# VH-VL binders against G-type lectin S-receptor-like serine/threonine-protein kinase SD3-1 (SD31), part 12

Target 1, 127 residues: G-type lectin S-receptor-like serine/threonine-protein kinase SD3-1 (SD31), of Arabidopsis thaliana (Mouse-ear cress) (p93756r25to151)
Amino acid sequence: EIQLGSKLVVGENTLWVSNNGDFALGFFNPPGLLNRFSIGIWFNSNSIPYDQRKVVWVAGAGVVVSDNSSYFELTRNGELVLFDSLLGVPVWNSKTNRFSVSSALLRDDGNLVLLKDREEIVWQSFG

## First folded at step 22 (VH-VL; from zm3 with heavy chain T109E)

Design zn4
Fold by ESMFold2, look of step 23:
Structure zn4 (fold): chain C 127 residues (1-127), chain A 124 residues (1-124), chain B 107 residues (1-107)
Amino acid sequence: as target 1 above (127 residues)
Amino acid sequence: QVQLQESGPGLVKPSQTLSLTCSFSGFSFSTSGYYVGWIRQPSGKGLEWLAHIYYSGITNYNPSLKSRLTISKDTSKNQVSLKITSVTAADTAVYFCARIRYDWFRGYEAMDVWGQGTLVTVSS
Amino acid sequence: DIQMTQSTSSLSASVGDRVTITCRASQSISNYLSWYQQKPGKAVKLLIYDASNLETGVPSRFSGSGSGTDYTLTISSLQQEDFATYFCQQYNNYPLTFGQGTKLEIK
């Protein structure tokens, strides 16, 4: 599970991974863009080059951030926030601060979910 | 062994269209995460990036020439082509093609393999 | 557009010399910078990518450093085969741009 306060940062190449390892969530560069990064979920096969893995979800329908200090955070208020450090503003959030989110989970089907009481789904990426 | 080779007309008259082809081997442009791009160098001068194309077909152009440039690929032939319309003497240069590595997390990296270049002269 | 400036267009050196070539960007480019070597009659060769990463097969006498707007290519002990023209290139923003080049000549 992904705890409140967890953060991914452009350039650190860290990922949130499903329990069985089949899906990963992280920053990637959409081809054709320079110094621009999206948050996505993709099928995480070690035998397939990253750029050929299927992307099943992208935050904010493909909004991008610049710079390797930009980040994606599950805030302590229970929101997923994509923050562009160059612009100094969030460019997307899940709008879940009123849902009593306790954690997030990247499920083995590739769905990112926000949980109340570690069990009730109150938001999902495929929604 | 990765190799790129440019082919072009050598001589082109002003106002005509310059057509260039980059043929490559040692990697597949249909199954690899690379760009192929075009760079030119007038005699005794610096390098100017013209355009590149990702293996999926996504293109980017130098905006200073974008109205005159068309880059395209033929995946089955392992070729990338560039057209420059309405040429003038300023388009006289050695034209290079190059492969560019792409990294999922970092993006565009560097032009890791270049062709030897082909001279194109625009003269009446 | 990000302009890349190599203020030294030509420099003379001898085999065994330590050589430093500089490149300045008109804006910060966050280490999205590569160095290339061009010799007459040869294909252009990648030396350094991401400012400081040595390309596979390039001799260890080559190194890259810098950050922000100021970047440096260093050749620690010049060899006969190193007489060439050296270019920097940024890939932080479109259009991709090169420095004007620094020609390293026999002294």
Scores: ipSAE 0.789, ipTM 0.885, lowest interface PAE 0.6, mean pLDDT 90
Fold by ESMFold2, fold request of step 24:
Structure zn4 (fold): chain C 127 residues (1-127), chain A 124 residues (1-124), chain B 107 residues (1-107)
Amino acid sequence: as target 1 above (127 residues)
Amino acid sequence: QVQLQESGPGLVKPSQTLSLTCSFSGFSFSTSGYYVGWIRQPSGKGLEWLAHIYYSGITNYNPSLKSRLTISKDTSKNQVSLKITSVTAADTAVYFCARIRYDWFRGYEAMDVWGQGTLVTVSS
Amino acid sequence: DIQMTQSTSSLSASVGDRVTITCRASQSISNYLSWYQQKPGKAVKLLIYDASNLETGVPSRFSGSGSGTDYTLTISSLQQEDFATYFCQQYNNYPLTFGQGTKLEIK
C-alpha cells in the first residue's frame, strides 16, 4: 500500500510493486528517446528482459519527463502527479484532490487504484 | 567474444547508392539491450553519427542526412545495413558500425563495441 | 544540435604523467556523456560512460568526472599504450554528437 507523500524519482530506480510482486510501477525510458522517461506499469517477471515485459498502462498516454530529478508523487492532497523538474511544471495528474484519497494500491491484476478510507476505489488506471 | 565487421564497396560513383553491411557475432540482436548504429569519419575530420536501429525496429536518423539514409536489420543473418542515396565526394569517409547499450531505466548508454571501419571513396 | 568542444586538439605528455582532457557541451547534458579512445589501425574503444562509470576491462588509471556542461577524462599515470586520440560524445539529445578529439602525443 502506497501512502500519501510517496514519491518515485527518475534515476533512483525505485518501484511501486503489487503485493504478490507480479506488477511494478516505475520510470522507464521508451526506446528511441534520449533523456526522456515515462511512468508505466509492467509485468514484473525476472525471466523476461525489462523491455520485453508487457507495459499495461502509461501515465498520461505516454507523456514524458526529462533528467534524473523529475518525479511521480501521490501528493498529500490525494493526487498522482507527474512533474517535469526541468520545465518546472506538472505534465499530468489524476485530478483527484477532492476525492478524499487516503492511499493507493497497485493491485495484483496490474490496476493502480486510489482509495478512500483504505477500501473504496475512487480512481483507477484501468478505465 | 563480441565482434562487429563492416563491409562495403570501397569505391562508389557520385549519384549512386552506397550500401554498407554490419555483420556481428557474440550477441543476439533479436533480444533486448542493444541498438546497432553507424558512424563515419572523413579523413582528418571528426566522427559523425548517422543512424541507429533498436532490435524491435525503432530507428533514429541524423536529421541532416535523414532524406538519404535507410537503416535496416536482418536478425536471421545477424546483420544491420545502411544505405546512403545520391552520394557525393562529401560522403567519402571511414564507416564504422557499433553496438549501443540500452538500459530500461536510464536508456541509451554508450557505443560499447565498434567495428574496425571500412573506407568508402566517392569518386568519378 | 549540442556542440561538444574539446578546446585542446593536441596534448604532449610523458609516460607517468597525470593527464586531463576536457570536454564542454553547449548546454547541460545531465551526465549523458561517454569517452572513447581511437588508435590508428584499431577499433574505437569505450572508456567511460555516464560521465564517470569505468567500462569493464578499462584500466583503473582512467577516470571521468564533471557535470552540467563541463566534463573531464583523467589518466592518473600515463602508460605507453595510452598515446591515442580521445573523443567525448553526448547522448542527451539527437543528433548524437562528438567532440573534435584530443590527440595525446609522446613528449
Scores: ipSAE 0.813, ipTM 0.892, lowest interface PAE 0.6, mean pLDDT 91
Fold by OpenDDE, look of step 23:
Structure zn4 (fold): chain C 127 residues (1-127), chain A 124 residues (1-124), chain B 107 residues (1-107)
Amino acid sequence: as target 1 above (127 residues)
Amino acid sequence: QVQLQESGPGLVKPSQTLSLTCSFSGFSFSTSGYYVGWIRQPSGKGLEWLAHIYYSGITNYNPSLKSRLTISKDTSKNQVSLKITSVTAADTAVYFCARIRYDWFRGYEAMDVWGQGTLVTVSS
Amino acid sequence: DIQMTQSTSSLSASVGDRVTITCRASQSISNYLSWYQQKPGKAVKLLIYDASNLETGVPSRFSGSGSGTDYTLTISSLQQEDFATYFCQQYNNYPLTFGQGTKLEIK
C-alpha cells in the first residue's frame, strides 16, 4: 500500500513494488531517449534485464522529465502527479482530487489503483 | 578487457560510400547496457559525434549528417558498421568507434572505451 | 545544438603543477558531462563522467567539478604522462557535442 504523500524521485532510483514482486513502478530511461525519464510500470523479473522488461503502463502516454529532482507523487489530495523540476510544472496528473483517495496500490497484476477508504477503486492505470 | 578496433578503406573517392567496421571484444552486444557509436576527428580539429546503436537495434544519428549515415550491427560477429554516402573532402578524418554505457535508471552515460581510430581520406 | 567551449586551446605547465581546464556549455547540461584524455596513437581515455565521477582506474589526481553551464577538470599534481589533449563532452541533448580540446604541453 502506498500512502498519501509518497514520492518517487528520478535521482533516487526508488520503486513501488507489487506485493508478489511481479511488478514495479518507477522512473526509467527509455532506450533511445537521451537522459529523459518516464514513470511507468513493468513486469519485474530478475531473469530479465531491466531494459528488456515489458512495460505495461506509462503515465501520460510517454510524458518525460529530465531533471534528477523530478518526482512522481501521490499527493495529500489523492492525486498522482508527475512533476518536472526543471520546468517547475506538473506535466501529468491523474485528476483524482475529487475522489477522496486514501491510498494507492500496485496490484499483483500490474494495475496501479487509487483507493477510497482502502477498498473502493476510484482510479486505475489500466482503466 | 574491452577492446574496440576500427577498420576502413583508408582512401575513398568523392561521391562514393564510405564503409567502416568496428570490431569489439571483451563484452557481448547481446547484453543490455551498451551503445556502440562512431565519432570522427578531422586533422587538427575537434571531435564530432556521428551515430550510435543500442544492443537492441535502436539508432541515433547526428541530424547534420543523418541523411548520409547508416549504422548497423552484427551481434554474431561483435561488429558495428557505419556507412556514409556521397562523401566529400569534408569527410576526411580519423574515425573512432566507442562503447557507451547505458543504465535503465540513470540513462545515457559516458563513452568508456574507445578504439584507436582509423584514418579515412577522401580524395580523387 | 549545444556548443561546448574550452576557451583555452593550449596550456603549458610543469610536472607537479596544479592544472585547471574549463569547459562551458551554451546551455545547462545538468551535469551530463564527461572529460576525456587524448594522446597521439592511443585510444581516447575516459577520465570523468557525470561531471565529477572518477572513472575506474583513473588516478585520483584527476577530479571534475561544476554545474549548470560551467565545468572544470583539475589535475592536482601534474605527472609526465598527463601531457595530452583534454576535451569535454555533453550528453544532455542530441546531438552529442564535444569541446574543441585543451592541449596540455610541457613548459
Scores: ipSAE 0.590, ipTM 0.876, lowest interface PAE 0.8, mean pLDDT 94
Fold by OpenDDE, fold request of step 24:
Structure zn4 (fold): chain C 127 residues (1-127), chain A 124 residues (1-124), chain B 107 residues (1-107)
Amino acid sequence: as target 1 above (127 residues)
Amino acid sequence: QVQLQESGPGLVKPSQTLSLTCSFSGFSFSTSGYYVGWIRQPSGKGLEWLAHIYYSGITNYNPSLKSRLTISKDTSKNQVSLKITSVTAADTAVYFCARIRYDWFRGYEAMDVWGQGTLVTVSS
Amino acid sequence: DIQMTQSTSSLSASVGDRVTITCRASQSISNYLSWYQQKPGKAVKLLIYDASNLETGVPSRFSGSGSGTDYTLTISSLQQEDFATYFCQQYNNYPLTFGQGTKLEIK
């Protein structure tokens, strides 16, 4: 599970990975968008180059941030926030602060879920 | 060893279409994270980026020339082509093709391998 | 468009000299800056990428530094084969743009 306060930062190449390893969530540069970065979930297979791995979800359906220490965070208030450090503003938010989110989980089916009491799904990327 | 080689007509008349071909070897364009692009250099002047194409077919063009440029690829031949329509004397230059490194996490990196260039003169 | 301006279009130096070439961008380019070497009749050669990363195979006497809008290529001890034209290039925004070039000549 992903704890509240967890953060991914552009350029650090850290990933949130499903338990079975089949899916990963992280920043990536969509080809053709010059050095701008999206947060997405993709099929995670070592036999396939990253740029050929199927992306199954992108936060904000195409929102991008600059490579200026921008980050994606599961906040202490239980929201997923994509923050553009160059602009100094959040550019995407799950708007889940009222759902008492306790953690997140990238499921083995590629669905990112926000959980209440570590059990109840209150938000999901598939939705 | 990675190599790129430009080929062109050498001489083109004004208003005609200039066709250039970049033939490359030493890497797989179909399975690697690369762009292949075109850059030109008029005599005694600086470099001007024209366009590039990703192996998936995604293209980017210099906005100042976009209306006259078409970049395409033939993966089976390891070739990337550039067409420039309605040429004028201003299009006289040495035309280079180059491989551009791409990284999933870092994005566009650099033009790491260049061809030697081919001179194209636009003249009546 | 982002304009790239190199400190000088020509520079004279001697073998063994420490040489610096500066490149200034019209706006911040977040270290998306490369340096290239051009010699007549030869393929352009990548020297530095991401402002300070030395390309594989490039001699260690070449180095890059800088941030924001200002970047520098340094040759710690100039060699005979280093006399050439050098270009900076930004890849922070389309269109990709180059500096005007600096021709490094023998004094």
Scores: ipSAE 0.917, ipTM 0.947, lowest interface PAE 0.4, mean pLDDT 96
Fold by OpenDDE, look of step 22:
Structure zn4 (fold): chain C 127 residues (1-127), chain A 124 residues (1-124), chain B 107 residues (1-107)
Amino acid sequence: as target 1 above (127 residues)
Amino acid sequence: QVQLQESGPGLVKPSQTLSLTCSFSGFSFSTSGYYVGWIRQPSGKGLEWLAHIYYSGITNYNPSLKSRLTISKDTSKNQVSLKITSVTAADTAVYFCARIRYDWFRGYEAMDVWGQGTLVTVSS
Amino acid sequence: DIQMTQSTSSLSASVGDRVTITCRASQSISNYLSWYQQKPGKAVKLLIYDASNLETGVPSRFSGSGSGTDYTLTISSLQQEDFATYFCQQYNNYPLTFGQGTKLEIK
């Protein structure tokens, strides 16, 4: 379970991983996009090189950020925000601040969900 | 050890199409996260990046030459090819191919291995 | 396009000298900068990547530094085999671009 205030930062290579380990969420460089980074979910198999792992979701349908300490955060207000530090602006937002999000969960099926009261799905990546 | 070797016609006439081939060994283009690219250098001048291709087939081109460039790969032969159409004297240069390291989390890293280059002269 | 400008086109030095070559980008390139060595008849050699990372197999007398738009390649004690042309290259934006080169010659 991902707590409010949790953050991933470009270049730190940290990931949010599903309980069964089959899926990971993190920043990656889409090949062909020179050193710009997306936040996405991929099938997390150690037998497959990272750049060959299937990406199943990308925030903002391919929105990218620079390497200037840009970050992806589950804010205290319960929103997923992708922030480009070079531009100084959010470039993607789940727009879920009114849903009383209490946490997030990368499910074992690869679906990232935002939860109300740790139970009710109010937003999901597959939706 | 990783090696790349360029091959070309040596001499091409104006308006013709220049075809170059980069043959490489020491790594598998089908399973490695690499680009293979082309760079050229006119005599006594600096280097100019032309294009590169990712192992998956994604291509990028120098915008100044994009309309004339086609980069392709033959994974089974460990080859990357470059075609330049409608050549002029300005295309006379030593043409290099190079391997480019890629990291999933860091992106493009560097051109870590180069061929020795092949001279192509455009002349009537 | 990002223009890469090296401070000097040619430089004369002696064995044992400390040598510095500078490279300036027309805009910030966020340390996406590599240095290469070129000798006639030989393949171009990667020296430094990401501004300051020494490539494997490269002598420790080579080092890179800098940030933003300004970067430097340093050879702490020049050796005979170091006489060559050196290029910087940015990979922050397409198209990838190189400096014009600095030829290091024997004094």
Scores: ipSAE 0.891, ipTM 0.935, lowest interface PAE 0.5, mean pLDDT 96

Design zn4
Fold by OpenDDE, fold request of step 24:
Structure zn4 (fold): chain C 127 residues (1-127), chain A 124 residues (1-124), chain B 107 residues (1-107)
Amino acid sequence: as target 1 above (127 residues)
Amino acid sequence: QVQLQESGPGLVKPSQTLSLTCSFSGFSFSTSGYYVGWIRQPSGKGLEWLAHIYYSGITNYNPSLKSRLTISKDTSKNQVSLKITSVTAADTAVYFCARIRYDWFRGYEAMDVWGQGTLVTVSS
Amino acid sequence: DIQMTQSTSSLSASVGDRVTITCRASQSISNYLSWYQQKPGKAVKLLIYDASNLETGVPSRFSGSGSGTDYTLTISSLQQEDFATYFCQQYNNYPLTFGQGTKLEIK
């Protein structure tokens, strides 16, 4: 379970991982996009090199940020925010500040969900 | 040991198509996180990046030359090829191929291994 | 395009000297900067990547520093085999671009 205020930062190679370990969420560089980074979810198999692992979701359908301490955060207001530190602006937002989000969870099926009262799904990456 | 070697025609007439081949060994271009790229250097001048290709087939081109460039790969032969159409005297240069390191989390790193280059002269 | 300008196109020095070559980008390149060594008839050699990371196998007398638009290659004590041409390269934006090169010659 991902707590409000949790943050991933470009270049730190930190990941949010599902309970069964089958899926991971983190920053990655899509090949061909010169040193620009996306937030995505991929199938997490140790037998497959990272660049060959299937990506199942990308925030903002391809939005990228620079490698300048940019970050992806579950804010205390309950929003997922992708922030480009070079530009000084958010470039993607889940727009869930009115849903009383209490936490997030990367489910074992690869679905990232935002939860109300740690139980009710109010937002999900699927769909 | 990783090695790259360029091959080309040496001499090309104006308006013709220049075909170059980069043959490499010591690493796999079918499952590894690398680009292979082309760089050229006219005599007494600086280096100019032309294009590179990722092992998956993704390509990037120098915008100033994109309309004349085609980069391709043959993984079964460990080769990357470059074609330049409608050549002129301005295309006379030493042409290098180089391996470029890629990391999933860090992206493009550097051209870590180069060939020795092959001279191509455009002349009638 | 991002223009890369090295402090000088040629530099004379003696064995044992401390040598510094500067590279300036026309805009910030966020440490996406590499340094290379070129000698006639030999493959270009990577020295430094990501502004300050020494490539494996490169002597420790080579070092890189800088940030933003300004970067420096330093050879702490020049050796005979270091006389060559050095150039910087940015990989922050396409197209990838190189400095004009600095030929390091014996004084």
Scores: ipSAE 0.915, ipTM 0.946, lowest interface PAE 0.4, mean pLDDT 96
Fold by ESMFold2, fold request of step 24:
Structure zn4 (fold): chain C 127 residues (1-127), chain A 124 residues (1-124), chain B 107 residues (1-107)
Amino acid sequence: as target 1 above (127 residues)
Amino acid sequence: QVQLQESGPGLVKPSQTLSLTCSFSGFSFSTSGYYVGWIRQPSGKGLEWLAHIYYSGITNYNPSLKSRLTISKDTSKNQVSLKITSVTAADTAVYFCARIRYDWFRGYEAMDVWGQGTLVTVSS
Amino acid sequence: DIQMTQSTSSLSASVGDRVTITCRASQSISNYLSWYQQKPGKAVKLLIYDASNLETGVPSRFSGSGSGTDYTLTISSLQQEDFATYFCQQYNNYPLTFGQGTKLEIK
């Protein structure tokens, strides 16, 4: 489980990984863009080069941030926020601050979900 | 050992189309992780980026020349080509192709291997 | 377009000298900058990428530094083979742009 306050930062190359390891969530550079990064979920196989791995979801349908310590955070108030630190603004937000989110989970089917009471799905990436 | 080699016509008349080919050895463009790009240098002048193409076919062009440029790939032949239409004397230059490293997490990194260049002269 | 300015078009130096070549961008490029070496009749050679990362096989006397708009290439002890033209190149924005070059000449 992904706890409130957890974040990923452009350039640190850290990932949120499903329990069985089949899916990963992290920043990537969409080919053809310079200094632009999306948050995506992809099938996580070490036998396949990263850019050939199937991407199943991107935050905000492909919104991007720059490399100035931009981040993706599950905030203390239960929101997923993609923040561009160069511009000083969020570019995407799950709008879940009133949903009593207790944690997030990247499920073994590649669905990122936000949970209330660690059980109830109140938001999901597949939808 | 990675090598890139440019081939071109040497001499082209004004208003014609300039066609260039970059051939590779020591790596396959059908594999991920690289762009291939074209850069030119007029005699005694600086370098000018023209275009590059990713393995998947995604292209980027210098906006100042975009209407005249076409970059394409032939992955079965390990080749990338560039066409420049309606050439003038200003297109006289040494033309280089280069391999460009791409990292999924970082993006474009650098032109890590260059060809030796091929001189193209535009004159009547 | 991001303009890359190498304020010095040529430098004269002797073997053993410490040499610094500068490059200024017209706006911040967030360390998306590489340095290249060019000698007549030779393929262009990558020296430094991401402002400060030394390319594999490049001698350790080469180093890169800087941030924001101001970047430098340093050769700590100049060798005979280092007399060449040096270009910076930014990759923060399209179009990709190069500095005009700094030619390093023998005194």
Scores: ipSAE 0.804, ipTM 0.887, lowest interface PAE 0.6, mean pLDDT 91
Fold by ESMFold2, look of step 22:
Structure zn4 (fold): chain C 127 residues (1-127), chain A 124 residues (1-124), chain B 107 residues (1-107)
Amino acid sequence: as target 1 above (127 residues)
Amino acid sequence: QVQLQESGPGLVKPSQTLSLTCSFSGFSFSTSGYYVGWIRQPSGKGLEWLAHIYYSGITNYNPSLKSRLTISKDTSKNQVSLKITSVTAADTAVYFCARIRYDWFRGYEAMDVWGQGTLVTVSS
Amino acid sequence: DIQMTQSTSSLSASVGDRVTITCRASQSISNYLSWYQQKPGKAVKLLIYDASNLETGVPSRFSGSGSGTDYTLTISSLQQEDFATYFCQQYNNYPLTFGQGTKLEIK
């Protein structure tokens, strides 16, 4: 479970992983782009090269940030925010600051969900 | 051992289409995360990137030449080809192909293996 | 387009010298920079990628440094086989661009 204030940063190669390990959420470089990174969810198989793993979701329909310590954060007010640190602006958010989000979870089916009271789904990536 | 080898016509007349082939061994382009690209160098001058193609078929072209360039792959033959239409004397150069590493988390890295180059002269 | 400038076109040096070759980008390139060695009759060789990472099989006397717009290739103790032309290349933006080269010659 992903707590408020949790952050992923371009270049740190850290991931949010589902409980059974089958899905990972993290930054990746879409092929054909230079210094551009998306947040995505992919099937997390160590037997297949990363670029051949199935991507099931990308934040903001493929919006990208640059490698200048750009980050993806579950903020203290319950929003998922993709921030481009080179431009100094957020490029996407989940718009959930009034939903009383307490945490996030990457489920074993690959769905990223935002939870109220650690149990009620108030936002989901597949919606 | 990874190797790339260029082949081309040597001499091309102005206004014709220049066709180049990069043949490679020691890696599989159909199953590995690489680009293969083309770079040229006129005699005694610097290097100019022309185009590259990802193993999935995604292409990128130098915008200054894009209207004249076509890059393509034949993964069953381990080949990548480049065509340059309407050539002039300015297209006289040594042409290199190169493999480019790609990392999922960092992206494009560098041209880690180059061919020896093939000279193409555009002359009447 | 990002222009890469190697302000020195040739250098003369002796075996054993410490040699520094510089490369300036026309805008910040966030360490997306590689260094190559070119010798007549030989394939171009990758030396350094991501500004400072030494390519496997390249002698440890080669190193890369820099950030932003200013980047440096250093050879700590020059060897006979190091006389060559050296190019930087940026991959922060399309088109990919190279410096014009620095030829390292025997003094």
Scores: ipSAE 0.804, ipTM 0.890, lowest interface PAE 0.6, mean pLDDT 91

